VHH binders against q9y6x5. Designs and how they scored, part 416

Target 1, 379 residues: q9y6x5
Amino acid sequence: LPPKLLLVSFDGFRADYLKNYEFPHLQNFIKEGVLVEHVKNVFITKTFPNHYSIVTGLYEESHGIVANSMYDAVTKKHFSDSNDKDPFWWNEAVPIWVTNQLQENRSSAAAMWPGTDVPIHDTISSYFMNYNSSVSFEERLNNITMWLNNSNPPVTFATLYWEEPDASGHKYGPEDKENMSRVLKKIDDLIGDLVQRLKMLGLWENLNVIITSDHGMTQCSQDRLINLDSCIDHSYYTLIDLSPVAAILPKINRTEVYNKLKNCSPHMNVYLKEDIPNRFYYQHNDRIQPIILVADEGWTIVLNESSQKLGDHGYDNSLPSMHPFLAAHGPAFHKGYKHSTINIVDIYPMMCHILGLKPHPNNGTFGHTKCLLVDQWCI
Short names: E, the ipSAE of ESMFold2; O, the ipSAE of OpenDDE; V2, 0.75 times the mean of E and O plus 0.25 times the DockQ between their complexes.

## First folded at step 19 (VHH)

Design ja14 (framework vhh_7uia_1; at its last read DockQ between E and O 0.85; V2 from the best seeds 0.84)
Fold by OpenDDE, last read:
Structure ja14 (fold): chain B 379 residues (1-379), chain A 124 residues (1-124)
Amino acid sequence: as target 1 above (379 residues)
Amino acid sequence: QLQLVETGGGLVKPGGSLRLSCVVSGFTFSSYAMAWVRQAPGKELEWVSSITGSGGSTYYEDSVKGRFTISTDNAKNTLYLQMSSLKPEDTAVYYCARVHYVWHSGRWEPFDHWGQGTQVTVSS
């Protein structure tokens, strides 16, 4: 039988939550499988870009989802969480579910993973749920497991997405131990539900399961605000994305806009597009605006000094607070093995290997995950 | 016709043991994962145990781990649930079910066929 893989994302699950809170179900999952303690995600550390990096193995500049909010100057199109269905935005890469279901006797399924409800390269997931945050985890899980169990051709790759603990992290801040403990307990319970469902169905032994996340969360404060209005008039630019990485489209001379912003705050770096640090791999795409502003960790870029979030993400991808984790279980994975760090783009070639798929050109390194896999030699 | 027939239920004292049997007919027993589920009065249906078609893997809900054992006899087309160290909270109607999703009442359900059930009562 062809190998099967379920990829699960709990949005905004910071890696160090595993050290600071109790996760009985997840720990049991890890005990019977593998753990990567830290996953270095891609810059910017936002939801859409990183989820697409997981399933493409590409940096954001390469797969073209460079933010949760984007603007293309040529077509004058906009991308946002409320406007994400245009294949134009997704077609610069081929996600793994497309690659998978184009194979003979295979199909793909998805429960609200970003991009899965969009025809990419004229191919949409064989089975998918339209994104709706109101749909329970149980219902998502039920559909995914149904597809994994009953589909013909068989579903060999499936994705499952859940919005927590990201939403709560934004609301409470990651430093709120009382509220976050409650939230994270619920997440652990959901993992328990997942495992139980798979056991109930008799899938546990043969299904590879990856549990991961797209980014972490950092504490924000009303005392750490960067007000752009104090530095530049709004008539001089169009704001494409705001915080913590602002994308600036100048309405006047770019240099003039840059000069007005470059010293706006000691807690914000201002880059011309061509001067964006190479380590971000965030330069070679037309969807990246001429000027980007990058706030320091925990600082919020605001207009009119208004801020509502106590936690945020999107910061420098080298910051530990931005890093998620990866846990996995199944026939492809060792049992009881822990690994320190991988890059988020490394997940793609690993998944391709597990599924027996030829990967598209990507930025991942398969060698980084070999120690997780039973059929590989750990160097 | 597909048929599942549960037997072996009864009244037992706490700490006692029971062995439930489920005889199946009308389908190839080993081609499906099988499960035991139970429903107590006023409670929702809950999964108890599953066994893969090959019999190679068995699974249990946490509350029954170490106490219950699921098994099959392919020659007899029979599913078993050996129950030991029974507790009052184990009181329920026990059903054997074939694991296969089916559309029912506007929802996908993981079990397409059930038996009539057998009553297990644990009481002092």
Scores: ipSAE 0.910, ipTM 0.971, lowest interface PAE 0.5, mean pLDDT 96
Fold by ESMFold2, fold request of step 25:
Structure ja14 (fold): chain B 379 residues (1-379), chain A 124 residues (1-124)
Amino acid sequence: as target 1 above (379 residues)
Amino acid sequence: QLQLVETGGGLVKPGGSLRLSCVVSGFTFSSYAMAWVRQAPGKELEWVSSITGSGGSTYYEDSVKGRFTISTDNAKNTLYLQMSSLKPEDTAVYYCARVHYVWHSGRWEPFDHWGQGTQVTVSS
C-alpha cells in the first residue's frame, strides 16, 4: 500500500558519460522513466558531503559533513574515510531514512550508503550493511531486495551505493576511453541486473527507483601540480585536507599564513573563510577551516612533486565535469520525460513528497522537480 | 504442507506450443509473486517469467518475450506458462517457484519453494 523508494548511487558518474558511452540498460530505464541530464551538486564536490546532501537536502555548511576529512578544534575529533562512525559528525541533520522509519509501519534499509551504518540521533537504518568495499554489487542488491520483499514492517525507503565509476575514474582518468568503456559497460550490466531482479521479484511496477551519483570526474596530469611545500613551511599550519580543496588550520597568525599562500600558484584560489564566495554556501560551519585552497580544474595540490591520480573531483561545483545525472522510474514518475538540470539538494524534498514525509527545513526547491512527477502540474 | 506440482511438459517440434500448469497448495496464492525458472542440461538455472500476486503485472526474460505468456487462475490456485514458437534452445526442465527470500547455504535465495519440474523437449 505505502509508496516505496529505492535510491541508488554509482559514485563518480559524470553526466556526460551518458552521451559519450553506450548504456543500453540505463537508456532503457530512462526511456521508461525520466532523466535529469545534469545535477548541480554541492561544493566541495566530494563523496561524503554530496551523499549526505542528497538525503538531507542541505548544503554542506548546514549538515556538517563538509569534506571527506574533517577536524573539530574544540573536541579534538577527526573524521576520515576510515574513521566515520562517530555520530557527532552526522548529528547536525536528520537524513531521510531516519524520518522514514520513525513513521508508523515503516522501515528503512541500506546497502553501504554513507552514514547508514551510524546511529544518527540514536537511530540507525532498520536494516543495514556495515561498510565494506569488498562486498560485491550482487550481494548488496541481494540484501536490499531481500529486505524490500520480506520485511515486516515493510521497507519503504532503501539505499544502495556502489564505488564505481569513481574508483576507476581516479585510476585511469575520464579521458581513457578504453578502460572507461570497459568500466562503464560493467556498470550498465549492473543496472540491467538491478532491473531484472526487481522484475523477477514482482517489485518493478510499484517501486520507485532513482539512479543517480554524487559527482563527476576531471582529468589530472603530472604536468598540473601545485607544490604546497614550495610556498609554506609545514610548521605554520595543520593540514586537514589536501586536494583539490585544501583545508588549512593556521598555527600562527591567520593573515600571515594567508599571505604566504596567496601567490603560491595562479592555478589555485586562496580564501579566508569570510571571503569564500557566497555561491558555494560553504562558510557557516565550525568544521570549515579558517583558510581553504581551491585548485583549478585538473590541478592537484601536493606536498611533494608526485601524484598517483589520473582523475579527481572536489572542484568548483559550477564545473560541468563535477556534475552527475539523475534517472528515475516508477509509479511516481512520468515515462519518457527529459529534464535539463536540478540542484542536488532538490532530490530530498522530491523524495519526501514521493514517500509522503514532511521534509525538515532544507535548501531544496520542490518546484524544480515537480515536472518529473505524475501527480504534479508542470508549469 | 506447501506443494507446487508442474504438469504439461513433453516433446514438441520446433515452432510448436505447450502449456505448462503449476497447481499450488498450502499458502495464500495471491499473496506472493510466482515465477517460472528453467534448467537446460548442463546449464545454470535461468529465470523465465514472473507474475505478481495480484496478477496485474507480468515479466519475461528477453529471449522468451513475445513467445511465452504467464498467467494465473486464483480460483484454481494454478499458475500457467503458455509457450509458443518453441525453439530447440527452450529445451529444459521447467520449475514453478514461489518468490520469497529464504536463507540457504550462507546466502539469501529469492525462491523458497519449488516444484519437482516438468521436462520440455523441442526436437525434430
Scores: ipSAE 0.776, ipTM 0.933, lowest interface PAE 1.1, mean pLDDT 94
ESMFold2, look of step 19: ipSAE 0.700; ipTM 0.911
ESMFold2 (binder alone), look of step 19: mean pLDDT 82; pTM 0.815
OpenDDE, look of step 19: ipSAE 0.860; ipTM 0.953
OpenDDE, second read of step 20: ipSAE 0.793; ipTM 0.932
ESMFold2, look of step 21: ipSAE 0.697; ipTM 0.910
ESMFold2 (binder alone), look of step 21: mean pLDDT 82; pTM 0.816
OpenDDE, look of step 21: ipSAE 0.901; ipTM 0.967
ESMFold2, fold request of step 22: ipSAE 0.735, 0.753, 0.663; ipTM 0.921, 0.926, 0.900
ESMFold2 (binder alone), fold request of step 22: mean pLDDT 81, 81, 81; pTM 0.805, 0.808, 0.804
OpenDDE, fold request of step 22: ipSAE 0.908, 0.907, 0.904; ipTM 0.970, 0.970, 0.968
ESMFold2, fold request of step 25: ipSAE 0.717, 0.735; ipTM 0.916, 0.921
ESMFold2 (binder alone), fold request of step 25: mean pLDDT 81, 80, 80; pTM 0.810, 0.805, 0.801
OpenDDE, fold request of step 25: ipSAE 0.905, 0.906, 0.907; ipTM 0.969, 0.969, 0.970
ESMFold2, last read: ipSAE 0.764, 0.689, 0.735; ipTM 0.930, 0.909, 0.920
ESMFold2 (binder alone), last read: mean pLDDT 80, 81, 81; pTM 0.804, 0.806, 0.810
OpenDDE, last read: ipSAE 0.906, 0.899; ipTM 0.969, 0.967

Design ja15 (framework vhh_7uia_1; at its last look DockQ between E and O 0.80; V2 from the best seeds 0.00; counts 0 for: pae E 2.1 > 2)
Fold by ESMFold2, look of step 19:
Structure ja15 (fold): chain B 379 residues (1-379), chain A 124 residues (1-124)
Amino acid sequence: as target 1 above (379 residues)
Amino acid sequence: QLQLVETGGGLVKPGGSLRLSCVVSGFTFSSYAMAWVRQAPGKELEWVSSITGHGGSTYYEDSVKGRFTISTDNAKNTLYLQMSSLKPEDTAVYYCARVHYVYHSGRWEPFDHWGQGTQVTVSS
């Protein structure tokens, strides 16, 4: 039987939720598989960039999805979570589902993973759902399992995306134990439903399943606001993205805009593009604006207003609060093994190995994930 | 020509045992996962157990683990459910079903063929 892989993302699932809340179904999944306790994601720690990093193995500067909101000055194109379908944005990389389905006798399926409803390099996922947040987890799971079970050529790579706990993390904040406990219990029940469905269908034995996330969540507060309007007039710049990493396109001399912003708040770092720290790997793409503002953890950049967010993400990727986890189960994986950390870009070469695909040039390191795999010597 | 026929139901006392059989015809039996699904009076269908085709891996719903055993006899084209330590809550019509998605009434359903069902009643 050909190797098969289901990649599942629960958006905004902070790594330490695993130790701070109860997950009987996920813990059983982990017990019979592997756990990576912390996954160091890519800067900026936003949804579209990190989901694309998982499936390309590339830093954001290299794959071109550098934020959830982007502007390209040459083409005058805009990208947002409601305007994400133009292949222009996605074509700087080749995601794993494209490589997979171009192989002989293989196809790919997708339920809502970012980019899977876009024809990247004129290739769209063989089976996919157009993004619609109103579609239930049960319906997404039903379509994915139907495609895994019934397709010819067989679906060998499938993705499944769910918006929680990110949506609730923004609404309540990660420190709201009562509400987040309720939310995370529902997610654990969905994981139980996933495993039960795969068992019911006879898929569980031979399907590799990765459950992971793109980023975590940190607590925000009305006491931690950075008001840009107090520091600079709107006429001096175009705002491409706001918080917690603001993307600033100067309308006047860039140095003049920088000087107006650099002392705006002690809780915000202001970078000229060439001065962005090398450790972010966030510099070498035209879609990264000339000035970025990086708020400290838990601080919110606003335009002379209050914020309704109680939780947010997008901060420095060194922050543990921004890190997700990875769990996996299936014939490729050991049983009962725990690993401390990997980089999110390492997931791609591991998935390519499992599927027997030649990885495109990428920033991941296969050696970081070898200990998860039964067919590898772990030294 | 494709047929699934359940037998072996009946009345049994709590703590008792029954073996259900499902004789199949019209398809390559070992190529499909097979399931037992039950429906208690006034309730929805509930998955009970599955067995994979070529691999023979078995799976159970939590309430029947350790009490029920699913198996096959490929020479007889027969699926079995051995039920032990039966409880009144196990009272239901038991169906065998083939795992293969079929489009029906506007959605994909995970079982394309069902038997007629066999009644199991657990009563003192």
Scores: ipSAE 0.615, ipTM 0.885, lowest interface PAE 2.1, mean pLDDT 93
Fold by OpenDDE, look of step 19:
Structure ja15 (fold): chain B 379 residues (1-379), chain A 124 residues (1-124)
Amino acid sequence: as target 1 above (379 residues)
Amino acid sequence: QLQLVETGGGLVKPGGSLRLSCVVSGFTFSSYAMAWVRQAPGKELEWVSSITGHGGSTYYEDSVKGRFTISTDNAKNTLYLQMSSLKPEDTAVYYCARVHYVYHSGRWEPFDHWGQGTQVTVSS
């Protein structure tokens, strides 16, 4: 039987939640599988970029999803969570579900993973759900497991996405122990439901399952605001993305805009596109705007408006608060093994290996995940 | 043409044991996973146990782990559920079901064929 893989994402699940809260179901999952405690994600540490990096093994500058909000100056197109269906934005890379879908006697399935409801390179998953936040996890899970069991050709790769604990992290802040405990309990229960469903269906032993996330969450405050209106007139630029990484499209001379912003706050770094630090791998794409502003951890860039968010993400990808975790279970993985860190782009070559797919050129390193796999030598 | 027939239910005291049987006709276990599901009075259906084709893997819900054992006899086309250390909370109608998704009443259901069920009552 061909190997099968289910990739699950709980949006905004910060890695250290595992240390600070109780997850009996997830811990059982880990006990029978593997854990990577921290996954270094890509900059910007936002939902669309990081989910696409997971399934392409590429940095943002390479796969072209550089933010949750984008603007292309040539076509004058805009990208956002409410406008993400144009293949134009996705076609700079080939996600793993497309690669899998194009193989003989294989198909892919997806439940609301970013980009899965868009034809990419003229290929769309054989089975997918259009994104709808109102659809329950149970319904998503039911469809995914149905496709894994009943499809012809067989579904060998599937994705499942859930919006929590991200939404709650934004609302309550990650430091709200009372509310976040409740939210994370629900997440753990969902993991319990997932495992139980797989066991019920007789899939548990033979299905590879990865549970991960795209980013973490940091605590924000009304006391830590950077007001751009205090530094520059709004008429001098177009805001493509706001916080914590602002993308600035100047309407006047770029240098003038830069000079007005460069000293706006001691808690914000201002970069011309060509001066963006190399470690971000966030430079070589036309969709990256001429100027970017990067707020320090916990600081929020605002206009002349108050922020409602008590938590946010998108900050420097070296910050532990931005890091998710990865847990996995199945015939490809060891049991009871814990690993400290990998890069988020390393997940792609690992998944390709598990599925027997030839990976597209990518930025991942297969060697970083070898210790997780039973068929590999671990030094 | 497919049929599942459960037997073996009855009244038992707490701590007692029962063995349920499900005789299958019209298909073979090797091609399908099989499951036991139960429904207590006033409660929803609850998954109890599953066994994969050829009996390669067995799974249990947490409340019955260590107490219940699922097995098959291919020669007899029979699914079994050995229940031990029974508790009042185990009181329910027990159904055997074939694991295979089917579209029914506007939704996908994980089981396409069921038996008529057998009553298990645990009472002092």
Scores: ipSAE 0.771, ipTM 0.928, lowest interface PAE 0.6, mean pLDDT 95
ESMFold2 (binder alone), look of step 19: mean pLDDT 82; pTM 0.820

Design ja16 (framework vhh_7uia_1; at its last look DockQ between E and O 0.01; V2 from the best seeds 0.00; counts 0 for: pae E 10.0 > 2, placed apart)
Fold by OpenDDE, look of step 19:
Structure ja16 (fold): chain B 379 residues (1-379), chain A 124 residues (1-124)
Amino acid sequence: as target 1 above (379 residues)
Amino acid sequence: QLQLVETGGGLVKPGGSLRLSCVVSGFTFSSYAMAWVRQAPGKELEWVSSISGHGGSTYYEDSVKGRFTISTDNAKNTLYLQMSSLKPEDTAVYYCARVHYKYHSGRWEPFDYWGQGTQVTVSS
């Protein structure tokens, strides 16, 4: 039988939550599998970009999902969480579920993972759920496990997505121990449900499961705001994305806009597109706007209205607060092994290996994950 | 059993308005994107509008943009299509469909379940 892999994402699960809170179910999962303590994600550290990086092994500039909000100047199209269905945005890369789907005697399944309800390269997952935040984890889990168990051709790759603890992180801030403790307990319980369900169905021993996240969360405050209106008039630019990385489309001379913004705040770096630091791998795409503003950790870029978020993400991907974790269990993985760090793009070649898929060209390094795998040599 | 039932069709004069309804049963309505499609006599099936399961995203064919509005009432498990400024070329049988891609007969089909359809006739 071909190997099977379930990829699970809990949105906005900061890596150090594992150190600061109790996770009986997740810890048991880790005990029987592997843990990567920190995953360096891609810049911008946002939901759509990082989820697509996980399943493509590409940096944002390469796979083309460069933010949660995008604008293409040529087609005048907009991308957002409420407008994400156009294959135009996704077709610059081939996600792993498509690769898997196109193989003989294999199919893919998805429960609300970003991009899975869009035909990419004229291919869509055989089984998927349209995104709806009101659908319970249980229902998502039931569908995924049903497909994994009963499909023909068999589902060999599946994704499962959940919105927490991201939503709560935004609402309460990651440093709210009382509220976040409650939220994270629920997450751990969901992991318990996942494991129990898999055991109940007899899938646990033979299914590879990866539990990961796309980004972390940093504490924000009303005392740490950068008001762009204090620096530049709205008539001079179009805002494509706001905080903590703002994408600026000038309506006047770019240099003039830049000059008005470059000294706006000591807690914000302003880059012309060509001057964006190389380490971000965030330059070589037409969907990246001419000017990018990057707020310091914990600072929020605002217009005249005040931000209501007590937590946010999207900051420099070198910041530990932005990093998620990765845990895995199954026949492909060791038991009781912990690893310090990998890059988020490294997950793709690992998954391809597990599934026996030929990977598309990618930015991941398979060598970084070899120590997690039972069939590989680790120094 | 999964069922989609369209209502609200009829005869209307050009420039008039109609509101189509589609009541769904047998599945969680909000879990699926829904669509309206239409078929005019002698023509192929044409997509008209779609709405995401959460209701936050709406999409329209170019020919109906600004005139048609798709919406849902989750409490009633009902999909709506408000049609205004109707034109003779809007004459067709209108179907509500559940958006869920399936592979059938050598191709991917975006819809797995359909209603019986409701006739819309725009004529002077």
Scores: ipSAE 0.006, ipTM 0.254, lowest interface PAE 9.8, mean pLDDT 93
Fold by ESMFold2, look of step 19:
Structure ja16 (fold): chain B 379 residues (1-379), chain A 124 residues (1-124)
Amino acid sequence: as target 1 above (379 residues)
Amino acid sequence: QLQLVETGGGLVKPGGSLRLSCVVSGFTFSSYAMAWVRQAPGKELEWVSSISGHGGSTYYEDSVKGRFTISTDNAKNTLYLQMSSLKPEDTAVYYCARVHYKYHSGRWEPFDYWGQGTQVTVSS
């Protein structure tokens, strides 16, 4: 069977953490493999959309997971991080684990990657863990390595998701060097444990491993609040998502709602759906609401209240603070190679190439990742 | 019956060398990854080294890298651990183990068969 691939996400791992903190284990992983220093992710820079973009190669408007909180007016369905299991939301694309396990003599395994516990196109990951944030990294890793080592048909594609450093980034903010240093040291220890476990079990030499993330994190402050209730009565709209990209469904005339919001703050851009910048690739899906509000970096949209967040993400995907990294090691990858940037949608066609899968139509460009791969010319 | 039998332990001075052997029977030796795992007095089990069943890929925990060498002789169904530059902290019972997951006590365990262990003592 084709080479095996393990895709790992440490949620909210900002690319410049690599330069600003010590990662002996991750740096050794990179030294023996490849690094992409910045991955330009998709707008909005939220968890569910970007994880699905990695595994589909599609912009959010194309794969349909357009935020962590969504509403579909036709079906009256709501999506949230606690209500994410309806295949309706996920069925606008085919993620790589579905394509992989439908091949002859292949299966897929998952430890909590977004969407892997959902039967997308009536197909759920062959082996998976139901999402539960209380399950330790060790237990997730034990299940993944067990499935990679012992499954019939063989697991050729596996995913592993961890909630840090995102959770701590929200709690402390990325500028809290003391607390973030401790958190990131723990993450590096987990990467060391991952590598050691793969070596212990005889998997390391023949398994391709990608370590990446979905987005970064920016510092928030009580001095940077946008009070939405000061500009508009909440009875004039339905709030689908709040910050830093608010999704506004007008209850009254859309132009009236827009006019009340457009001068609310100089630190917020207000877009009618048709006026959303083309560079966001965030317009052509019915789940994108008629008005969106995009806060400037580090600003928080609130409803006449204080915010307790010290870090957040979801902002403009051109911001370096929103960009993750990608590192990879294995027989498909060069050793000791660094690359400056790729688009997050480029990861999908690269993974399809490694696994010998025909990619579905997507927004990625295989040429952007060729230099990472031993079987490709880089010019 | 499956059997894993370790030999070659003993008392050595710091800086000394030992070769541990694990003779294996009852399964196709080259079809499984094999490991050395040790337990120091009063401590938890610690993985030391692994070798793939074929392809010859070897792996070491950081503290033994460059000092220990894992190998196999498939004709003799024997796993080896060549230990050199031994230190007092290498004192432990050394087990050979087969890498194959089994369900036990509500979790998956990565090693399904263990030898009886052989004592290595590094002391002046």
Scores: ipSAE 0.006, ipTM 0.502, lowest interface PAE 10.0, mean pLDDT 91
ESMFold2 (binder alone), look of step 19: mean pLDDT 81; pTM 0.808

